# Designs tried in a protein design chat: VHH binders against Beta-methylmalyl-CoA dehydratase (mch). Part 15

Target 1, 351 residues: Beta-methylmalyl-CoA dehydratase (mch), of Chloroflexus aurantiacus (a9wc34)
Amino acid sequence: SAKTNPGNFFEDFRLGQTIVHATPRTITEGDVALYTSLYGSRFALTSSTPFAQSLGLERAPIDSLLVFHIVFGKTVPDISLNAIANLGYAGGRFGAVVYPGDTLSTTSKVIGLRQNKDGKTGVVYVHSVGVNQWDEVVLEYIRWVMVRKRDPNAPAPETVVPDLPDSVPVTDLTVPYTVSAANYNLAHAGSNYLWDDYEVGEKIDHVDGVTIEEAEHMQATRLYQNTARVHFNLHVEREGRFGRRIVYGGHIISLARSLSFNGLANALSIAAINSGRHTNPSFAGDTIYAWSEILAKMAIPGRTDIGALRVRTVATKDRPCHDFPYRDAEGNYDPAVVLDFDYTVLMPRRG
Key: E = the ipSAE of ESMFold2; O = the ipSAE of OpenDDE; V2 = 0.75 times the mean of E and O plus 0.25 times the DockQ between their complexes.

## First folded at step 2 (VHH)

Design L12P (framework vhh_7pa5_2; at its last look DockQ between E and O 0.06; V2 from the best seeds 0.00; counts 0 for: pae E 11.3 > 2, placed apart)
Fold by OpenDDE, look of step 2:
Structure L12P (fold): chain B 351 residues (1-351), chain A 122 residues (1-122)
Amino acid sequence: as target 1 above (351 residues)
Amino acid sequence: QVQLVESGGGMVQPGGSLRLSCAASGFTFSEYAMSWVRRAPGKGPEWVSTISGSGGSTSYADSVKGRFTISRDNAKNTLYLQMNSLKPEDTALYYCAKPFDDWYGEDAFDIWGQGTQVTVSS
């Protein structure tokens, strides 16, 4: 049908092209409730308005990852509907705090293209920007995806690969909080450990596991208005590579973040997403575990009340993380690893 | 710069054997699965085999199972393909290829070499 959208194929993308994504999304307390029900996140900042107010906010803000998923979900119909693989993220930077009642919209710019030598696929690099109703940036990131060609004989575009940052520098972080040591309630936060107590190289097993349900990950993906077919259509996927529906990678990210509360309870929010890799697929029935490593400990210029921690969280399926599974001696990922997530969090200092 | 250089191709009679090599550079070889892909005249690329970064797991196309063996030496940054019991239908340009992702490696590839010609003919 001429009125249906088959999505873009690799040859449809143009360097410098700007895509306005449908549909703007007003986030409500209902969305927050559903998000909480899906992941059980219990970070104090997003759970308690009085706690958030103690940090200078008007109320409990929207969880950083909920913002990410909503902004990301808008891009799927136009960017990755015909994608083979989500290859990675870079330069993720959170901006203005998002609250219930805010309306988010997303635009993307094609910043790189590279056809693969097989002539059947190519990589699309996009810079995506989420804004609120006041056109304030709430999140930006770079993503690249491998996309199928509709016509294998379509001419290859000029190869352009953008420079990708390894991490978001501390000077580029948005810090929306003011912390008073006298007013920061450690008991309510759920941990006595603050920025000063963590060391680079420290590893934390988050211990608990969460089993994914089929309807559950689909509901999550719908909440984000992500329309990727591989998550929903068993009729088609039954005949596919895996024979079943694959779980949205972002679902794993949120599960892992929720689990990280045990050990990182005072990580108030995510300020940056430095990189992310979905190393193996996850499916309903898989039990997700997670552990984290502190990669860097960064003072924030001009601030003594709050610091930044660069954290790697690794998630596994059906494998507890007591021994911190990651890569073997040869550098190969453990087959149970399903997520390698590099991000930066904000955490109060002891002052 | 990432580079893959194939060697070891040639002309053999049916039933013969060849061993292909691929020298890799410009990336951490051991961290990535590697594959062999071939292209016969007038045909599109055909996946042949994949080996995991550590070499602990291998996979093969049905057309070559039992005849071809993929292996690697991470210390030498080299990928190998032992081809036995060669058939005329194995005639192709053989490429060493780096998959973009560990679990999508059979479907799409990041980098290819220049290829080495294998001709099986009586």
Scores: ipSAE 0.016, ipTM 0.391, lowest interface PAE 7.0, mean pLDDT 92
Fold by ESMFold2, look of step 2:
Structure L12P (fold): chain B 351 residues (1-351), chain A 122 residues (1-122)
Amino acid sequence: as target 1 above (351 residues)
Amino acid sequence: QVQLVESGGGMVQPGGSLRLSCAASGFTFSEYAMSWVRRAPGKGPEWVSTISGSGGSTSYADSVKGRFTISRDNAKNTLYLQMNSLKPEDTALYYCAKPFDDWYGEDAFDIWGQGTQVTVSS
């Protein structure tokens, strides 16, 4: 039918094209309750309004990753419905704090195009911006996806590969908190370890595991209004490569963040997403474990109350992380690794 | 195992007609969109036409639109391509294909058969 949307194929994208994504979304207290139920996140900032108020906020804010999933989900019908793979992220910067009652919308710009040598697929680089009802940026990021061509003989566009940042510079981070040493409740936060106590190269096994339930990961995908059929359409996926619905990679990101509380409890919020890879598929019944490495400690200009940590969190399926599973000598991921995630958190500082 | 067997090719004069068939087995045929893809001498694969699993939606390459008709019989697990008003540029090896459904793969179509040759020559 002319009224059904088949999504974009690689040859449909044009460099510099702007896409306004459908379905602006008001985030509610109900959404927060569902998100907490899905992941069991224990970070006090997003769990406790009095705790958030002690840091200068009006109320407990929406979790950065819930913001990310909602902004990301709006892009799927236009950007990645016909995608084969989500290849990476860069430059993911969180902006204005989001509270229940805020309405988010997303716009994307095509900033790069490269046809693959097989002539059947191409890579689309997209800069997406999520804004609230006051047109304030709440999140922006770059991602690139491998998208199927409709016609393998369609002529290739001019190749443009954008320069991608290695990380979000500390000068670009939004730091909406003020930390008073006298008023910061370490017992409620769940750890005495602050920014000062972590060292570059330190590896932290988060020790706990969480098993994925089938209904749970599908509910999460629907909560984000993410339309990618591979996550929910068993009628089709029964005949797919795996014979099952695969878990949305962002669900793994949120599970890993939640697990990281045990070891990183004072990582108040994610301020940036620097890079991410979804290295192997996950399915219901898999048990997710995680470990983290401190990649960098960054002083925030003009601040002695709060600092930034750049962190790699690696998630595995059915594999405890006491020995920090990662890559072999040839650079291949351990088969148990399902996520390699590079992000920046904000953490209180003693001095 | 997925198996696709193409038939119905042959030599025909310009302006002639042929009907291609594709017998499918090893998967639930009615659940998948199916495509015809062709490979002309010295050229890479060219998408020709696609039909939805139900048969309710069809699409065609501009080069064949109005001349070719894709259809399917889900009771017989068979895909068809009726080719009318054939031209020399339609000369190719024709394959039926199951659409790409591999989330982590790179190819657009699964081609499992040897194809059926169509030659349009005066």
Scores: ipSAE 0.000, ipTM 0.130, lowest interface PAE 11.3, mean pLDDT 88
ESMFold2 (binder alone), look of step 2: mean pLDDT 80; pTM 0.806

## First folded at step 4 (VHH)

Design A03 (from L12 with A107V I110Y; framework vhh_lunsekimig_d3)
Fold by ESMFold2-Fast, scan of step 4:
Structure A03 (fold): chain B 351 residues (1-351), chain A 121 residues (1-121)
Amino acid sequence: as target 1 above (351 residues)
Amino acid sequence: EVQLVESGGGVVQPGGSLRLSCAASGFTFSEYALYWYRQAAGIERELIASITSGGSTNYVDSVKGRFTISRDNSENTMYLQMNSLRAEDTGLYYCAAPFDDWYGEDVFDYWGQGTLVTVSS
């Protein structure tokens, strides 16, 4: 039927194409409760309204990653319904703080296309922008996704791979917090270690593992409205590449973020996603572990109360992280590595 | 170091049986769907049988009821039991597994070397 959207295939995309995604969505306290239950997040900023208010916010804000998932999910019917995998992220910048009751909408622009050597798939590079009900940017980012071709014999487009930014500059970060050292409750935050206490090159094992369940992942994909067939539709995927549904890569990001509380409890929010890659697929039954490395410490211009840390978090499946698995001497990822995530967090300073 | 090693092919009389094996290494075998393809002279390679990670099977109509695909995750081996063989079953049989080079952003299927099955008098 002309009335339905069966999803786009690789050959349906055009360089410079702009897509306004259906439908705007109001985030409710029920959505927050569901998100918290999926990951068991312990971060005080998003768990405690009094704690958030002590930092100058109206109330506990929506978690940066829940904002990410909702903005991302709005793009799925148009960009990744027929996708094989979401491959990576770059240039992600969080903007206006989102609270329960805010309404988000998303628009995307195709900024690159590359057909894979198999002749059956291609990679689509997309710049997506999420806005609130006042048309303030809450998140913008670049992602690239591997999408099936409808017809393997269709001619390849000219290859255009965009120049991806290495990072979001510290001057572009949104810093909505005001921190008073006298009023910052270290016990409630969960750690005595603040921005000043971390060192560039420091590696932190987040210790714990969490096993992914089928129902958990289906709840996550429904909460985010990420209806990509590889995550959602077992009838299709039982005849597909792995014979089963693959886990949404963003689910792994949220699991890794939640595990990172153990070692990074005072990382209030994610301010930027500098780069990210989903290096191997994950499935229900996999146990996710994570570790982080401090890549850079950045002063926020004009601020003595808060700083930024650039962090790499690596997630593994069925592989504890006490020895920090990552890449071998040749630069190849360890087969257990499923996420390589480079992001910037905001963290209080001692003034 | 992905490896798929096929064995069990040979010459057999009509009505006979053969068991093909595909031994796999270099990946988490239990997580992948696995396939048997047949290539006959002058004919495009066709999917004959598949088995999912959970053990669900599918067959092309011409072999249903005669062929059985199975897997042994403890031995990282997939099998194709071929019964009541016919002259039209003659061909080169390949096992295949899907692989994605996620960090290289390329997609490919890994193929075995093939094993020849000849059904003749």
Scores: ipSAE 0.013, ipTM 0.427, lowest interface PAE 8.1, mean pLDDT 88

Design A08 (from L12 with F99Y I110V; framework vhh_lunsekimig_d3)
Fold by ESMFold2-Fast, scan of step 4:
Structure A08 (fold): chain B 351 residues (1-351), chain A 121 residues (1-121)
Amino acid sequence: as target 1 above (351 residues)
Amino acid sequence: EVQLVESGGGVVQPGGSLRLSCAASGFTFSEYALYWYRQAAGIERELIASITSGGSTNYVDSVKGRFTISRDNSENTMYLQMNSLRAEDTGLYYCAAPYDDWYGEDAFDVWGQGTLVTVSS
């Protein structure tokens, strides 16, 4: 029937195509509770309304990554229902603060296409914009995703790979916080280390590991409405490339962020995703570890109370991170590395 | 670099047995579904057997009950046990895996170079 959406295949995309994704979604306190339970998040900003209010917010905001997952999930039926893997991100900028009760909607534009060497798949580059009920941008980002072809004999499109930004400039960051050193509760935040205490090149092992469970991952993908068949449909995937469902890469991002509380507790929010890559697949039963490196320290123009840190967080499967696994001298990732995530966090300064 | 290398091909009499091996390197073998293809003279390659990461198997009708695909994840090796061989089984046997190069942001089929099986009297 013409009434159903089987999802788009690689040959269905056109450079410059604009897609308005169905359907708008109101984020509720129930969504927050489910998200918190999936990752065990300890960040005070999103857990404590009094803490958030001490920073000038109305109440505890929605976690940046939950905003990301919900905006991302809206794109799935149109962009990645027939995907193999979501590969990476660039130019991710968080805008307006999102609170429980806000309604988000998403639109996307196809900005690049490249057919893969197998002749059966291709990579689609998409610029997506999430807005709230007042049409304020809450998140914009570029992602690229490997999608199946319907017909391997269909001719390849012209190869267009967009110029991806290396980072979101500090001047483009949204900084919604007002920090008073007298009112910032270090004990409640969970660490005495503020922006001033971190050094460029510093490496931090987040120590703990978390094992992914089948039911946990299904709950996560349902919460996000990320219904990509590779995550949802075992009947299809038991005959697929791995013979099993694969973990949504964003689930790994949230696990790594949650683990990073141990060492980065005062990283209030993610203001930007500069670059993110899913470097290897993950499955239920894998144990995720993470470590971070401070890449840059940036002053926020006109502000002495808060600064920005550019951070790389690397996640591994079934490998503790005490020796900071990443890339070898040739630039190849360690086989255990599943995530290379370069992002900017906002953190209070002593002033 | 990701590679598959076949071994075990040779000449056998009708009704004989042969075991093919496919050794993998450069990727996490245990995570991938793996395939055996056969190419007879003048015929396009056909998928004859498959095994998922979980061990589920599938076979083309002409080899069911005669061929058994298996994997040893500790040795990074897949096998094809071929029993009750017939003249029609003569051909080049290829092991293959679809490989998703997430870092290279590409996908390609990894193929072995092929191993020749000849069934003749």
Scores: ipSAE 0.292, ipTM 0.642, lowest interface PAE 3.2, mean pLDDT 92

Design A13 (from L12 with S53D G54S; framework vhh_lunsekimig_d3)
Fold by ESMFold2-Fast, scan of step 4:
Structure A13 (fold): chain B 351 residues (1-351), chain A 121 residues (1-121)
Amino acid sequence: as target 1 above (351 residues)
Amino acid sequence: EVQLVESGGGVVQPGGSLRLSCAASGFTFSEYALYWYRQAAGIERELIASITDSGSTNYVDSVKGRFTISRDNSENTMYLQMNSLRAEDTGLYYCAAPFDDWYGEDAFDIWGQGTLVTVSS
């Protein structure tokens, strides 16, 4: 039927195409409770309204990654319903703080296209912008996704690969002007280590592992409305590339972020996603471990109480991280590495 | 570096049996669905059998009940046991796996070199 949308295939995209995604969504306290239960997040900022208020916020805000997943999920029916895998991210900048009751909507622009060697798939580069009910940007980012072709014999488009930024500059970070670390409660935050205590090049093993369950992953993809067939439809995927559904890469990001509380408890909010790569597929039954490296320490102009840390978090499947698996001398990822995530967090500084 | 290597082809009489092997290297074999294709002279390659990572199998109707696909993840090897062979089973047999190079941000099919099965009169 002309009334149904089977999703777009690679050959349906064109450079410069703008898509206003259906439908706006109000984030409820129920969504927050579901997100917390999926990952067991311990970060005080998003767990405690009194804690958030002591830092100058109106109440406990929506976790930056839940904002990310909801903004991302709105793009799925138009961009990645027929996807093989979402490959990576660049230039992610968080904007206005999001609270329960806020309504988000998403718009995207196609900024690059490249057909793969199999002639059956291609990579689509998209710049997406999420806004709240006041048209304030809450998140903008670039992602690229591998999408099926409807017809392998359809001609390839001209190859256009965008110039991806290496990072979001500290001067472009959104730091809410009301935020102050003057009343910061170290005991309630869960760690005595603040921005001053971390060193560039320091590596932190987050110790624990968490096993992915089918039902939990289905709950996550439903919460985010990420209905991509590779995550949702086992009837199709049992005959597909892996014979099973693959885990949404963003689910791995949230698991790794939750694990990183052990070592980075005071990394309260994500201000930027500089670069993110899903380096290998993950499946239900995999146990996810994570470790982080401090890449840079940045002063925020005009602020002495809050600084920015640039962090790389690496996630592995069925492989503890005590020896910090990553890449070999040739630049190849360890086969157990499923996530390479470079992001900037805001962290209190010692006075 | 990623590759599939076939063996076991040969000449057999009608009603005979052959076991084809497909050895994999350079990727995590246990995580991929695997396929056997057949190409007869003047005919496009046809998928004849498949096996998922969990061991679920599918067959084209012409080989059901006669061919059995299996995998041994400990040996990184897939098999095709061919029984009650007929003249129309003659052809080049290829093993294949779809491969997603997430790091290289590309996708391609891994193919074996092909092994010839001839069912003589």
Scores: ipSAE 0.276, ipTM 0.635, lowest interface PAE 3.4, mean pLDDT 91

Design A14 (from L12 with T52S S53E G54S S56Y; framework vhh_lunsekimig_d3)
Fold by ESMFold2-Fast, scan of step 4:
Structure A14 (fold): chain B 351 residues (1-351), chain A 121 residues (1-121)
Amino acid sequence: as target 1 above (351 residues)
Amino acid sequence: EVQLVESGGGVVQPGGSLRLSCAASGFTFSEYALYWYRQAAGIERELIASISESGYTNYVDSVKGRFTISRDNSENTMYLQMNSLRAEDTGLYYCAAPFDDWYGEDAFDIWGQGTLVTVSS
């Protein structure tokens, strides 16, 4: 029927195509409660209105990753409903602070296309922008996704792979906080280690593991409205390549972020996603572990109270991280690695 | 690194039996669907049998009831038991797996090198 949308297939995309995604979404306290229950996050900024107010904010803001998932989810019916896998991210910059009651909408532009060697799939590169009700950018990022072809015999487009930025420059970061030693409660934050205490090259095992449940990852994808068929339709996937539904890769990002509280408690918010890769699929029953490396320490121009840390967090399935599994000398990922996530966090300094 | 290797082919009389094996390495075998293809002289490769991760099986009509596909996840090996072989079953038998290279950002089929089955004319 002309009234239904079966989603776009690889051959439906065009370089330079702009898509305004339906529908705007107001984020409610109920959404926050559901997000918190999925991950058990311990970060004080998003859990405590008094803590957030001590940093100059109106109230406890929406978690950066919940903003990310909601903005991302709006793109799914148009971009990735017929996806095989969402592969990676680059140039992710968080903008205006989002609070409960704010309404977000998303627009995307197709910036690259490449058909895969199987002739049955291709990779679509999109630049997506999420805005609030005042048209202020809350998040912009590039992602690329592997999408099925409707017809394997359809002609391949010219291959265009965009230049991906290596990182978001520190000068482009939004820094909405004001920090003072008198007002920053270290006990409530959960750690005495501030920006000054971390060293470039330091590796941190986040120790704990969390086992993914079937209902849990389904609830996550429902909260985010990420209705991609590989996450939702067991009837199709039961007879497909894995015989089961794949966990949304963003769920793994949020699990890894929540685990990282143990070692990075004072990492107030994610200001940028420099690079992210989903290196292997994850399924219900997998136990997720994570570790992090400090990649860079950056001063924020004109600020002595707060700094930026560039962090790599690696997530694994069914493999504890005490020996920091990652890539071998040849550049091949350990088979247990499911996430390679390079991001920038804002963290208080002693001044 | 990622590899499928067939074995068990040979020459057999009409009405005879053969068991083909396909050994996998370099990927988590238990997570993937696996396929047997047959290629006769002058014809494109034909999917003859498949087995999903969950063990659900499908067969092309010409082999249904005669061939049985199975998998042993502990040995990273898939099998094709071929019974009541006919002259028209002669061909190169390939095992295959669709592979999504998430890090390499590509998809391709992993193919074995093929094993020849000849049913005497």
Scores: ipSAE 0.222, ipTM 0.608, lowest interface PAE 3.7, mean pLDDT 91

Design A17 (from L12 with S30D E31D; framework vhh_lunsekimig_d3)
Fold by ESMFold2-Fast, scan of step 4:
Structure A17 (fold): chain B 351 residues (1-351), chain A 121 residues (1-121)
Amino acid sequence: as target 1 above (351 residues)
Amino acid sequence: EVQLVESGGGVVQPGGSLRLSCAASGFTFDDYALYWYRQAAGIERELIASITSGGSTNYVDSVKGRFTISRDNSENTMYLQMNSLRAEDTGLYYCAAPFDDWYGEDAFDIWGQGTLVTVSS
């Protein structure tokens, strides 16, 4: 029927196309509780209203990654319902702080198209913008996703691959915190190590592993409204490429972020996603480990109380990270690597 | 480089048995559904058997009960055990896997070069 949305296929996209995604969504305390329980998040900023208020915020804000997942999920019926895999991200900038009770909506623009060698799939590049009820940007980012063709015989579009930014400049970061070094509670934050204590090139093993469960991932998928068939529909996927549902790559990002508390507890929030790649599929039953490297230390212009760290977090499946698996001498990823995530966090300084 | 390499074909009498092997290199075998196809002279290539990453199997009616597909993830190899062979089973047998190159951001099907099975008087 013309009344139903079966999702768009690769040949349905046009360069420069703008899509206003249905439907606006108010984030509730229940959504926060579900997100916290899915990942076991220990970060004080999003768990403690008094802690958040000590940093100049109204109350405990919504976690940056929950904002990301909700904004992303709104794009799924139009962009990636018929997707094979969401491949990567670039130029992700978080804007206005989001609190429980705020309503988010998303709009996307198609900025690139490329057909794959199989003639059955192609890659769609989109720039997505999430706004709150006052039309303030809460997140903007570029992502690219591999999508099925409806008809393998349909002609390929002209190949257009956008120039992706290497990083979000420090001058473009939103820094909503005011930190009093004398009043910053290190015990409540969970670590004595602040921005000053980290060194460029330092590698941190986050030690613990978390096994993904079927029900856990289905709860995450529903919370985010990420109903892409590869994550949701086992009846279709039993006869598909892997014979089973694949885990949403964003779920791996949130697991890795949660694990990174052990070593990066004072990384208050993610201010930017510079680049991210899902390098291999993950499935229920996989155990996720993570490690991080400090890529850069950046001063925030005009600020002595807070700084930025550029961090790479690598996630692996069924492989502990004590030896920091990543890429070999030829540039190939270790087969156990499922996530390569380059992001900027905000962290207090001693002043 | 990602590859599938077949072996085990040959000439056999009706009622005989053969085991075909398909060795994968350059990619993680564990996560993929895998396929055996047959191409007979003058006939399009047809799917004979499949096995999912979880081990579930499927067969065309003409080979059910006679052929068994299996996988050994530790050896990165898939097998097709062919029993009670008939003249109609003669053909080139190909192993195949869909491949999603997430890092290279591309997708293509990987095919073996084929192994010939001849069932003759």
Scores: ipSAE 0.191, ipTM 0.595, lowest interface PAE 3.8, mean pLDDT 91

Design A18 (from L12 with S50R; framework vhh_lunsekimig_d3)
Fold by ESMFold2-Fast, scan of step 4:
Structure A18 (fold): chain B 351 residues (1-351), chain A 121 residues (1-121)
Amino acid sequence: as target 1 above (351 residues)
Amino acid sequence: EVQLVESGGGVVQPGGSLRLSCAASGFTFSEYALYWYRQAAGIERELIARITSGGSTNYVDSVKGRFTISRDNSENTMYLQMNSLRAEDTGLYYCAAPFDDWYGEDAFDIWGQGTLVTVSS
């Protein structure tokens, strides 16, 4: 029927195509409670209204990654319903602070297309923008996703791969916090280590592992409205590539972020996603571990109370991170690595 | 390098048995569904057996009850045990995996080079 949307296939996309995604969504306190319970997040900023108010905010804001997942989920019926895998991200910039009661909507523009060697799939590059009810940007980012073709014999489009930015410049970061050393509660934050205490090249093992459960992942994908068939439809996927549903890569990002509290407790929020890659699939039953490296320390122009850290967080499945698994000398990822996530966090300074 | 290599083919009399092996290298074998295809002379290649990462199996009707697909994740090897062989089972047997290269951001099928099975007197 003309009334139903079976999702777009690779050959349905056109360079420069703009898509307004249905439907706007108001984020509720219930969404926050569900998100917190899925990951066991310990970050004080999003858990404590008094803590958030001590930093100049109206109340506890919505976690940056929940904003990410909701904005991303709105794109799924139009972009990735027929996806094989969401591959990576670049140029992600968080904007206006989001609070419970805010309404988000998303639009995307197709910025690249490339057919794969199998002739049955292709990669679609999209630039997505999430806005609040005041038409303020809350998140913009580039992602690319592998999508099935409807007809393997359909002609390939001209290959266009966009230039991906290496990072979001520090001058483009949104810094909504005002930090007073006298009012910053280190005990409530969970760590005595501030921006000043971290060194470029420092590696941090986040120690603990968390095993993904089938019901947990289904709850996560429902909360985000990420209804891609590879995550949702076991009847289809039991005959698919892996014989089972695969974990949404963003779920791995949130698990790794939650684990990173142990070592990075004062990383208040994610201000930018510079680069992210899902390097191998994950499934229910896998145990996720994570470690981080400090890539850069950046001063925020005109600010002495807060700084930015560029961080790489690597997530692994069924492998503890004591030896910091990553890439070998040839540039190949360790088979246990499922996430390579390069992002910028905001952290208070001592002065 | 990502590879599948078949072995175990040969000549066998009707009613006989053969065990084919498919050795994998260069990818996380345990995560992928794996397939056996058969190609008889002058006929298109057909999927005859499949095994998922969890061990669930499916067979084309003509081999069901006679052929058994299995996997050994510790040895990165898939097997096809063929019993009660018939002249119509003669052909090249290929193992295959639909591989999603997440790091290389590409997809392609991994194919072995084939192993010949001849069922004759």
Scores: ipSAE 0.355, ipTM 0.676, lowest interface PAE 2.7, mean pLDDT 92

